# VH-VL binders against Thrombospondin-4-B (thbs4b), part 1

No score or structure here was measured in a lab: all are predicted.

Target 1, 176 residues: Thrombospondin-4-B (thbs4b), of Danio rerio (Zebrafish) (Brachydanio rerio) (q8jgw0r23to198)
Amino acid sequence: ESTVYNLLTSPDCLPDLLHGGLAEQGVTELYILTTFRIQPGTGNTIFSLYNPRDNSKYFEFSVFGKANKAILRYLRRDGRMSAVTFNKLNLADGEKHRLLFHLKGLEVGHPGGFPHSQGALPVPGVELHLDCRLVETLRDLPAVFNGLNNHQAVELKTMQGKAQEGLEELKLAYGD
Unless a header shows other numbers, all headers, positions and changes below count from the first letter of the chain; Kabat numbers aren't used for antibody chains.
F, E and O are the ipSAE of ESMFold2-Fast, ESMFold2 and OpenDDE, as the mean of both directions, binder to target and target to binder. V2 is 0.75 times the mean of E and O plus 0.25 times the DockQ between their complexes.
Where letters were taken out, [cut] stands.
Atom coordinates printed by the task and the answers are left out, and those that the model quotes come from them; centres of patches stay.

## First folded at step 6 (VH-VL; from s60 with heavy chain S56D, light chain S32D L97T T99W)

Design p3
Fold by ESMFold2, look of step 6:
Structure p3 (fold): chain C 176 residues (1-176), chain A 121 residues (1-121), chain B 112 residues (1-112)
Amino acid sequence: as target 1 above (176 residues)
Amino acid sequence: QVQLVESGGGVVQPGRSLRLSCAASGFTFSDYGMHWVRQAPGKGLEWVAVIWYDGDNKYHADSVKGRFTISRDNSKITLYLQMNSLRTEDTAVYYCARELDWGDYYGMDVWGQGTLVTVSS
Amino acid sequence: DIVMTQSPLSLTVTPGEPASISCRSSQSLLYDNGYNYLDWYLQKPGQSPQVLISLGSNRASGVPDRFSGSGSGTDFTLKISRVEAEDVGVYYCMQGTQWPYTFGPGTKVDIR
């Protein structure tokens, strides 16, 4: 069984999920899928999970078409901001692109315990696929997916201006 | 660790050619766009040219277009500036620079130490 | 070409005091993605330029938090909250919205 949220039409589910809801449901991995088109030489933030009170970015993907770059920004578990720059991804080419973020190792209750367990625990991370091709692996999980506390507001922002017409799909899924 | 080192500067007569090199180290050169920027003695900075990581997208300032050609050889991890038909006004320190790589900052984040080109009779 | 101007062209500051440098462009540097393609560089005496601020306000790696950039569109400001001796040099703004990239004339900052 799988659960799929269309974040373009039903973003209101997202704060509850990120304020502990994923852990409460036992979710250990999830997927974010987006389909978009960006005109050559232009750019936009495809999506951003951010704190609306101070504009800090929990998990944000942006395209800078003038520079032929894309940047993934996220808040790490240790509280520091991190970014991954994609100099080889020219996503502002007028063509349709699909990105899949596969997030693994979300924290959930675990009945096994030390010292009765000698095996390695699941490694948290993010795999990024572009048009069905793996293009990046992060060995840490953005902190937002392990749960926000009550003092951390969160909001979803998507493509702005005329570029909004190029965002065809933004979905969050888990369960299989 | 990340380093850019220019070479090939010197004194040359007007009308001659000169080829500048910029050796890169400490990063994956083929992932980055590269620039040349120059500074005439006692003057400010002037952007000269850019080449993207694929080598096909290039732009040159009008002051050098048709005379200078930016290029790169990713297998040699080197950026070049071929400078033809040199003029006295091309006298400057020439810097190579890398596009900003780390974090959310865009711009030219790593610069070489520069190589002086003097064009005089 | 986009013309960049800076004010003042020179500035002498007492160590520990704040400093402010203005940069103005002849055209808007704001892209539709919300970023301003305006960078600030420092060239210390005898050294190569180094980036301080990118995209109007983003501090580059290793740059102290006493440096901050603000502004949007055509008017931008670099502030140094407490000037130190190592901050001496020439500060340039640069636009990156269209070719050719263009720099401002520079602002020379000295200490007393």
Scores: ipSAE 0.005, ipTM 0.522, lowest interface PAE 11.3, mean pLDDT 82
Fold by OpenDDE, look of step 8:
Order: structure tokens, then sequence, then C-alpha cells
Structure p3 (fold): chain C 176 residues (1-176), chain A 121 residues (1-121), chain B 112 residues (1-112)
């Protein structure tokens, strides 16, 4: 049994999940699926998890057509920001692209608490798939997916498309 | 500790070549865009070049195009600037910097101490 | 190329007083994603540049809250609410919206 949230229609579901909802449900793997179209020479932030109180970023994926790159930025568990630059994705070509973020090794339990799961935990990481092709593997897990403290506010910002552009899909899924 | 350390600067005659290096440490080097920025004595900052990821995507300022080449060796965690056909106006302190990964996609949040290149006859 | 200008080019401030530096671009720095790729850097005497503000208004980590950036499009401002001795140096704005990156000429800030 899998659970799927449409974050475009129900963005308010995400904060609850990130504030412990995932951990309470014993989620160890998470999928974020996004489908978008960006015209050549243009760019946009596809989606961004951020703290509305100080505008700090938790997890953000952006495409820069002019620079012919995409960047994944995320807050690491050590409190610092990290960025992964993709130079060969060609995401701003006017075509529809689907990205899948496979997040692994989520901690079960409250932030700072002991894991409740028994057995070996998977190595935390993120696999990025573009149109069914694995394009990157991160040996790191964004801190936001390990749970936010109550004082850490979070909101979702999504791309506002221009002509012939748009974010068509943004889903979060977990389970079997 | 995140750090960038430039080296290779010195005094050279016009028309000669010089290769600068920037040794990075304390972060995942390949994830960042690396820049060269120079500063002539008593002058402002001038962007020189950028190279991304494995080096397939790079840009140079018009003032150095055809003469300077930015490159990187991720296995050595080192950024390079090959400077050919040097001119007196290339005299400057050369800084390497990594692209800012907080809030901005193009900012430079870590800089080296710089290395001085003097081109004089 | 995008031409960056700054005003004033020099500023002498009494400690504790506010300071304001203007930066203008020949073209809009507003990118398609809605962000202005305008950075503010400070180069203290004898030191390497350091980032103060990114995206026009985002204060970099470790930067005191007395620094603030504002503006959009072609007009940007860096403000220091209460200038301290450690704020002495040259302030540069830089556009990162398109290649090549271009810096302003710099504004020298001194303490009276």
Amino acid sequence: as target 1 above (176 residues)
Amino acid sequence: QVQLVESGGGVVQPGRSLRLSCAASGFTFSDYGMHWVRQAPGKGLEWVAVIWYDGDNKYHADSVKGRFTISRDNSKITLYLQMNSLRTEDTAVYYCARELDWGDYYGMDVWGQGTLVTVSS
Amino acid sequence: DIVMTQSPLSLTVTPGEPASISCRSSQSLLYDNGYNYLDWYLQKPGQSPQVLISLGSNRASGVPDRFSGSGSGTDFTLKISRVEAEDVGVYYCMQGTQWPYTFGPGTKVDIR
C-alpha cells in the first residue's frame, strides 16, 4: 500500500509530513516526482522547500537554461548548505521532463531521537532519475527529510510557468 | 574546514605563460562551480572565468578569451587557470572562489587568499 | 555585457551611523525564476572578498543583521544600519544573471 500526495493541490500536507509525520509512519524511503516543461533559454525554480520566516532553503531544484545547468540545493544534516550542479541534463529544451527523487535512509523517529526500526538501516542518500535514467547519486540526505523541529517552519514554493512552460506534476509518495 | 588556496603566481614577461592552481579542501569539490576573479593593484574586482562540475561547461571573460583557459581536476580537487600570451594588463591578484550554495545560485561564498601575477617587461 | 555602477564611490561614516550604497545595472537582473542575481561583497583591507548579500536581499551566513539588501530589476541598495569599525573596506555589487559576471566599481567605506 502506497501513499501519494499531490503537492500542487495539497501543498499544506507537506509541512505535517516533514514535522514528524513521515517518521511517525515509519517511512524510510521517499519519492518525489515532478514533471515540468521549460523553454530554451529560460529557467526557473521547479520547486523549493524553504523556511518562510527567514527565507532559508531546505530543498530546492532549479533549472537554468541560459547556463545550461540545473542545481539541487539542500540543507545538510550538519547545518550547512550543499549544492549539486548538473551540466548535462538539457532540461530547458522545451520538452516535458520527469524527475524522480528517490530518498533513502530516512530516520524513523523524532529528530534527535533513537531509531525505532530494527536491523540495518540503508545508507542515507538521494537518487535522481531523469526520464527513467539515473543521473546522480548523492551519498547524503537533505536534513529536511529527517524531520524538522517545531520551530522550523516550512513551505513549498512551486514554479510559475510562462507560456509553454509549467509545473505539471509534483507528488510525494511513500510506502509499498 | 572549507578552504581554497591559490598558487602559481609570480613575475613574468609579456607574451609568456603561467599556470595558476587553486587547491580546494573541506567540501565536495565537484558539486561546485569554481571561479577565477582578479584584481589589478588598486583596482576593483573583475570576473575572469567559471567552470562547472567536470569541466564541460565553462565561460571566460572576453578580456581573456583565447588566452586563458580554466580547467579543473576533480580527482586532485584542484582548479587551474592556464594563462597564455600574458599582457601587462593581466597584472593582478587572482582569486579562486566557489559558487555560493546558500540562497543564491551564482554567488561566491568561499574565496582563496589570492595569488599575485605580475606581467612586466 | 551588463554594466554595473555604484554610488557613492566613497563614503565616510561616523561609527554608529547608518550607511547606504546604491548599485545599478544596465539591464534588469531579474531572472526567469523570479530572483535578482545581485550579490554584495565586502573586501576588508588586506583581505579577500567576502559575500554579504545574495539574491539582492539574502544575508549570507554569519553576516550581522545590521546589513541588509534591497531592490529589484536595475536598482539595488545595501544598507548598514549602524556602521562599525570592522565594516571598513570596499563594497562591490555583482550581477550573476548572465555571463560574464560583472562587478560594480566598488564603494570605499571609511570611518570618520
Scores: ipSAE 0.017, ipTM 0.622, lowest interface PAE 7.4, mean pLDDT 89

## First folded at step 8 (VH-VL; from p3 with heavy chain G33A V50E)

Design q5
Fold by ESMFold2, look of step 8:
Structure q5 (fold): chain C 176 residues (1-176), chain A 121 residues (1-121), chain B 112 residues (1-112)
Amino acid sequence: as target 1 above (176 residues)
Amino acid sequence: QVQLVESGGGVVQPGRSLRLSCAASGFTFSDYAMHWVRQAPGKGLEWVAEIWYDGDNKYHADSVKGRFTISRDNSKITLYLQMNSLRTEDTAVYYCARELDWGDYYGMDVWGQGTLVTVSS
Amino acid sequence: DIVMTQSPLSLTVTPGEPASISCRSSQSLLYDNGYNYLDWYLQKPGQSPQVLISLGSNRASGVPDRFSGSGSGTDFTLKISRVEAEDVGVYYCMQGTQWPYTFGPGTKVDIR
């Protein structure tokens, strides 16, 4: 049993999922897949989960062609912002690239509601695959995926591109 | 402490050559595009040249194309401007600048102090 | 080449009063990725330029919130809600949408 959301056509499902919906469904792992094309010499934010009230970034991936880097920015559980820089990925080369975020160790369970795990839960973290190759393992899970409180607004922003660049695919998936 | 320091300016005669250097420190130089911007005495700013992280993509203003060449040596953490066939209108303070282009964090956010080039007979 | 113009070229402001500087480009600065590559720089007397505003409206790190940028396409405005003595200098807009990048002529801001 798998659930897949196309975030380019139905991004409005995200607030409910991030305001407790993932935990209520017992989701411990999820995948974000994006397929994009960026022209050389441009910067772009591929996608951003952000608070529209103050423009703070919960989970954001950006590509910078003139600097040959990409940056993953996210809000930590302690309230501080973190940035992970990926050098020499060469993503702004005008070619199609696929990026997969494998998010693990999401917090689950309400007492008396969901089954207790029968084995080791995955250690919290994010694995980043570029064109089917693991390029980064982050031992921290962005706080947004463990749930937002009712006062934390969230929206999805995706890259704005025309002509020879664009965001072809942005999907969120999980297996329960 | 992010810093850029230009050097190599001076007084030269028209038709001569000069090479400017810009020493960088406090950041990973090979992660950034770099610029030269000049300012003639009493005048405004003029963009001169840009070079990307890899040193292969270079762009020059029309007023200097064919005479000036931007370059970089990432192992020496240094940006260069080779200025050939200098003219009196090239007299200016020359600034090097780092380009920040990280999503909504953009712009030439770090500038050197400038080095003066005077071209006079 | 994209020609940049600024108005006024000189402005004298009473401390604590607002100021507004206009920048116009001969072609749209809106790039295909949705950003307007229009930056504002301040050069204080005897100093190197410093970035104030990027991408039309984004304040650079450490820039007071009394500075704001607005506009899109070909018309852009820099506003200072309450001018202070340290704001004296020359303000330049610059387009980064296409090579060669070009600056406006500058607006000299003085305090009365």
Scores: ipSAE 0.084, ipTM 0.630, lowest interface PAE 5.2, mean pLDDT 84
Fold by OpenDDE, look of step 10:
Structure q5 (fold): chain C 176 residues (1-176), chain A 121 residues (1-121), chain B 112 residues (1-112)
Amino acid sequence: as target 1 above (176 residues)
Amino acid sequence: QVQLVESGGGVVQPGRSLRLSCAASGFTFSDYAMHWVRQAPGKGLEWVAEIWYDGDNKYHADSVKGRFTISRDNSKITLYLQMNSLRTEDTAVYYCARELDWGDYYGMDVWGQGTLVTVSS
Amino acid sequence: DIVMTQSPLSLTVTPGEPASISCRSSQSLLYDNGYNYLDWYLQKPGQSPQVLISLGSNRASGVPDRFSGSGSGTDFTLKISRVEAEDVGVYYCMQGTQWPYTFGPGTKVDIR
């Protein structure tokens, strides 16, 4: 009973999901899986959820190959931007890497944005897995996955430039 | 503002050593690979060396291999070029440059004003 | 090493006219990731070099749209749709596909 969206082929599914579709379906956990290959000496933004109207970022993962690090940028629920730096991940080594973002504790609300339940929700957070290894746990949830207002536009930007052909997989999945 | 400032240039005799420095400011130095590029008087540009963040990856032009060594100190936000066994043909203005290597924009997008190294008997 | 060449080595143009500079490499600049690591730089008189184009065709931030890059493999071209006085200087192509990186000899562009 799991639902999987291939965001490389169906990026247009994201607005409906993020504008309340997930909440309407009672989704409390979300998975983002990406598989990519970055050549040595290069870097790129693997994927980015952003507002096309002002180019503001909601959720973005970038690799700095020559700096040997990656950065996850995301909009917090309090309206501030956060950035998490991952050093020495060696993601730009010409090898295939799989990243899994496990988002937990999504709030289930009504179409009007009213919370469905209070007090019994799990602690929100994001677990980042590199290949088969847990590399980071965030005790925070990007606002974009907790519901966007109708006036907040969202689009997906995937890997561009030198490493564009290296993005092999980008999926969003949820279900019991 | 984003800025690179080279220093350490001067007049030296062949066979001597010199160390150039490049002080960075206005940006996160550790986010960028750095380069040295030189230009002999009245001549074109010549790539000299590149260094990645961790210093694990260094590359040098064949013309300077074994004599020049690029390095960096991120705590001091400074790039270096150790030049040994200098030759007359090493006479040039030496530029440091940062390389943007992510997103949809690449290349050496910031350059210093250069420092002149003159090797003469 | 990859040897870079440029043609012509000098060019004099009337303001408002187009200009075209060719850059060739002794080996293909196509990298394993499917992209060509070819940059174009401009060095104006008395100034440090500045990047114009990267990846063969990507215009750098702040670069006017009258500049464009094209090509793949071993043959690349920089075009200026209408040359302005501020475009005077020496243009260099540089390959970043293989170490050591190498520059072309440069093309001097002057205004008639």
Scores: ipSAE 0.034, ipTM 0.659, lowest interface PAE 4.7, mean pLDDT 89

## First folded at step 10 (VH-VL; from q5 with heavy chain G107Y)

Design r1
Fold by OpenDDE, look of step 10:
Structure r1 (fold): chain C 176 residues (1-176), chain A 121 residues (1-121), chain B 112 residues (1-112)
Amino acid sequence: as target 1 above (176 residues)
Amino acid sequence: QVQLVESGGGVVQPGRSLRLSCAASGFTFSDYAMHWVRQAPGKGLEWVAEIWYDGDNKYHADSVKGRFTISRDNSKITLYLQMNSLRTEDTAVYYCARELDWGDYYYMDVWGQGTLVTVSS
Amino acid sequence: DIVMTQSPLSLTVTPGEPASISCRSSQSLLYDNGYNYLDWYLQKPGQSPQVLISLGSNRASGVPDRFSGSGSGTDFTLKISRVEAEDVGVYYCMQGTQWPYTFGPGTKVDIR
């Protein structure tokens, strides 16, 4: 049985999920699916998880049309920011594109708790799929998906203005 | 540090050609669209041309179409402006500029010091 | 081509007082993606231009919060809440919605 959240219509579900909801449900794998359209010569931040208190970023995917690239930025568990650049993806071509983030190895437990480093646990990582093709595998997991502590606020930002018309889908899913 | 340095300016007669260069440093040149913007003495700014990351997409102002051509060599980390059939009204300081296009901001965030082109008989 | 105009073309402001510059376009700068591709640039005396505002209202990195941009379609405004000596120069709006890109004529700002 799978649970799916439509983050475009229910963005308010994210804080509860990231402040322990996922952990309480024993979620070890997470999927983020987004479908978007960007006109040639333009770019946008498709979505961003951020701290509204200081505008710091947790997890962000942006497209640079004139550079024909996309960048995933995320906060690592060690407190450092990481960035992954995707070149020549042709995401800003006026066509619809689907991006899937498959997050593996989420820690089960309460935020701020000790990680369950069991030998049987899979190595944490993220697989990126673009239009059904695997384009990147990261052997790293954004810290935000392993739970935020109570003093860490989080909000979702999506494409702004009429550009939201280009963001057709943004879902978070988990389950067996 | 991020830097753009224009060169190739000088004094030329009308009808002659000149090629300007803009050397980039301190950033991944191939990740950015680039622009030429000029400014006649005592006048305002005028957009001249734009080129995207890979050089395939070029755009020129109507005032220079057919005479000027923007290009780039990413291996040399250099932007160019080939100027043919120069006119007196082309006299200006020519700036190269880097464009940052990222979702919530689209602007020329880095400019060179400019190079002066004087077209006179 | 899109024709850009500015008003006033010059103004003198007492330090600490606010300033406002208008920019108008001959046609709408609203692009299909919902953004107005209107930038504001400042050229200080003897210097290269520098960006202040992008997309009509987004303050560029490092730009003081006394600068703000507003407007949509064909009418845009740059505001300086408290003018400082370092704000002296010529301000230009530029549309990036349609090629060729075009600048306004510039507004010279000086202080008393």
Scores: ipSAE 0.203, ipTM 0.738, lowest interface PAE 1.8, mean pLDDT 90
Fold by ESMFold2, look of step 12:
Structure r1 (fold): chain C 176 residues (1-176), chain A 121 residues (1-121), chain B 112 residues (1-112)
Amino acid sequence: as target 1 above (176 residues)
Amino acid sequence: QVQLVESGGGVVQPGRSLRLSCAASGFTFSDYAMHWVRQAPGKGLEWVAEIWYDGDNKYHADSVKGRFTISRDNSKITLYLQMNSLRTEDTAVYYCARELDWGDYYYMDVWGQGTLVTVSS
Amino acid sequence: DIVMTQSPLSLTVTPGEPASISCRSSQSLLYDNGYNYLDWYLQKPGQSPQVLISLGSNRASGVPDRFSGSGSGTDFTLKISRVEAEDVGVYYCMQGTQWPYTFGPGTKVDIR
């Protein structure tokens, strides 16, 4: 079956999913879809999964207003931060844009625990599609999607204030 | 790792010219807007100029407009400040700074150590 | 130019006690995208400035949660819930809504 969360209207389910809920359901791949419009010269964080205690970024996508660029920041599974910068992209142009993050290779089982014999995909990663075109493939899966422990706080931040009018869609889906 | 290093400061007479350089390392220079900020001895901070990644969007404080020109060479990973018609009131430590401009993050996050410009007879 | 003022211009604080610094602008710093383009910087003795707070209230990376910013429009406040010896220096607010960008005059913070 397919499960879809509208994170603009019901963001409160996301922390439970990230604190083990995805693994409990045997989820091995995940989709994040966002649709937005940003005016020239003004940037915004489209969405951010972050630790509110130390402001570190688990998985965050931002658009540069002054640089006409975008950046994806995430915490790697090895504990280091990574940033992918998309140069020469005209995302703050006042037009609608659609991003799809396809996250693969989520781990489902724990040694010695209750059986969830679904296996992980052999090559964990993220495929990023912009306006129906594949623009980036990462061979590393952001750590947040393999489960946070009880000591790792997480919150979702999206576009703020009147800029939120430009964020038309933010969805999380799995089970396709 | 991430580093900005200013150079080109010194003592010059009023009316003369000087060019400051800011060498960047440890990051993709062409992704960032850059600034010059100065501080006269014993005084507060004064913003001098900004340049965007494309090099064509340049902005200068009124106190230096027409005399100073900010520029960048992304292939040489270097920011410049051309200072013409220098005056004694331009005497200051000059800092270069990188602007973090990602969504909710709009600030000068990395600063150099500064280079002193002294304008005197 | 947007004129920035700060109050007080100097503070002496007993270690471990709170501190509060006010910043006012001559024009609203609230941009149409919902952000206030007001940053707070600290310049420690003999050092380059470092950012503490962006957009009125967002702590920069690595800044302890004892620092907080609040306010909107023309009136902003920086609070330090518990001042430590490493917090000594001059605190500047800066507006980024229009060129030329301008700093406040600074608030010098010392430890008793």
Scores: ipSAE 0.013, ipTM 0.551, lowest interface PAE 7.2, mean pLDDT 83

## First folded at step 13 (VH-VL; from q5 with heavy chain D101E G103S D104Y Y105D)

Design v2
Fold by ESMFold2, look of step 15:
Structure v2 (fold): chain C 176 residues (1-176), chain A 121 residues (1-121), chain B 112 residues (1-112)
Amino acid sequence: as target 1 above (176 residues)
Amino acid sequence: QVQLVESGGGVVQPGRSLRLSCAASGFTFSDYAMHWVRQAPGKGLEWVAEIWYDGDNKYHADSVKGRFTISRDNSKITLYLQMNSLRTEDTAVYYCARELEWSYDYGMDVWGQGTLVTVSS
Amino acid sequence: DIVMTQSPLSLTVTPGEPASISCRSSQSLLYDNGYNYLDWYLQKPGQSPQVLISLGSNRASGVPDRFSGSGSGTDFTLKISRVEAEDVGVYYCMQGTQWPYTFGPGTKVDIR
């Protein structure tokens, strides 16, 4: 069975999921799928999971058309910020693009209880596919998907489109 | 290691032309947008022009549009400013600058030492 | 063109005291991606400018933590928690939202 949330129509599910709901359901892998179109010469944040109290970013993907790059920013599990820069991906070209984030090896239950010697869990990390092509593999997991504490507020912000650009799809999915 | 060095400044009469150069080193020049910024003696900073990494997208301040042309040669790792029909108001130190849009380091993060252009009779 | 103003245009500060510089724009600098394209530069005497703050609040690499930027839209502030002698110079804000890019008139910071 699988569970799919359309975050463009039902973003209200995210706080409960991120404050423990994924762990409560035993989720060890999840997928974030986004479909967008961006014109040359402009910058846009496709989506951002962020803390509205201090504007810090938990997990954010942005496209910079002037420099022909994209940046994935995320809060690491050790509390430090990390950024991955994708050069020359040609995403701001006015065409439709699909990104798939495949997050693997999410911890279940309490921090430090990850079962390295049990089951057939995949290697922890994130695989990023652009238009069905693997373009990046991270050996690190964004902390936001392993549970936020009560002091860590979270909101979803998505890009606002203008002529010939837009965010058509943003979905979160998982299953057993 | 990252460095920008301007050259080509000097004293010229109104109506004449000059070509400024900015030699870059220590980074992949073709990955960056570049700027010219000027500062008249005793005055503030004025943005002059921008060119994107590919050389095709160029933008100029209204005060210099039609007279100045920014360009780049990525094979020679050099930024240029062609200045035609110079006026006394163009007298300034001219800086080249690299624009950084990567990660949390944004803005014109590397500047040259500047080259002085004096336009006077 | 977006007009940038700064206040004060000059200030003198006793070393160790805080300083605050305001920058205002004639139009919003908040872009659709959630960033304010407002940068702060310092030009020390006899030197070329250096970036201090980008995107309204991001400290550039190597800039001491006594410098901070805040604000959004049309109203921005640069703060120095304790001014040191090396902070003397002219501080400029700059908008990068639309061409032509424009600088504020500068704020000259002097010691005592």
Scores: ipSAE 0.020, ipTM 0.576, lowest interface PAE 7.4, mean pLDDT 83
Fold by OpenDDE, look of step 13:
Structure v2 (fold): chain C 176 residues (1-176), chain A 121 residues (1-121), chain B 112 residues (1-112)
Amino acid sequence: as target 1 above (176 residues)
Amino acid sequence: QVQLVESGGGVVQPGRSLRLSCAASGFTFSDYAMHWVRQAPGKGLEWVAEIWYDGDNKYHADSVKGRFTISRDNSKITLYLQMNSLRTEDTAVYYCARELEWSYDYGMDVWGQGTLVTVSS
Amino acid sequence: DIVMTQSPLSLTVTPGEPASISCRSSQSLLYDNGYNYLDWYLQKPGQSPQVLISLGSNRASGVPDRFSGSGSGTDFTLKISRVEAEDVGVYYCMQGTQWPYTFGPGTKVDIR
């Protein structure tokens, strides 16, 4: 059975999930689906997971219409920020686009230094699919999805302003 | 470590030219728009120029338009400011700064230490 | 060009007390996408500027929550809920809605 969270209507579910909820449920793979429309010549951050205490970022996807690119930024396990640039995607063309993040190899365990499950896990990574096409494979997993410590607060921010109407879907799903 | 380092400043006479460089490190340079901002001694900040990610779009302040040209070489991970027909009022510390537009991290979030340009007869 | 103004130009605050700086633009900074491209920068003595607030109200990464930005259109405000010694410096607002970008004259903040 699959579990789906609508993050546009239930963003408050994220803290519990990321502070150990996923691990407690034995989740090893996670899907983030977003559907959006960006007007030509414009751009926006589609969504951002961040720490509201210091406004540091965990996981963020942004479209740069003028530059004709998109960037995925995320916090690595080593504490550094990483960025993946997608060039010439034309995501700001006034058309609807669907982006799927397939996160694999999530660790099952408790945040805060508890032992992890000894089960066989796939190699951690992220696959990005744009409009049903694989566009990128990352051999890395954002730290936020490996569980946050209790002192690491997290919130979701989505498209703001008038452009917010362009975000039609943002879902988090896991399970069979 | 993310870093910007300006160089090329010095003392020049009016009418002369000078080329500033800004060496970037620790981040994907081509993902960022770059800016030059200057500050005259004891004065406020003045925006000078902006160049977009791929170097195709450039904007200049009216005070330097026609005299200064911003450019970048992404292969060298370096930002430049060609300054021609320098004037005494161009005397300032010149900062380079990066900006990731269309992000919640909008704004010039990393600055160099600045390089001093002195134009005097 | 969009002309930026700030008030006050100088402010002396007792540590622990709040501070407020106003920034005004000669034209609306509201862009078509619904954002106000107004940044706040702090230049501490002897240092390069650093960003505090972007898009009018977005606190930059690593910036303490005692800093907040508000406003829209032509009127903006930077607030410091509890001024600390490390907050001493010159604060600038900058509009990025229209080229050329323009800074305010700066507000010097000192502590008693």
Scores: ipSAE 0.029, ipTM 0.664, lowest interface PAE 4.0, mean pLDDT 89

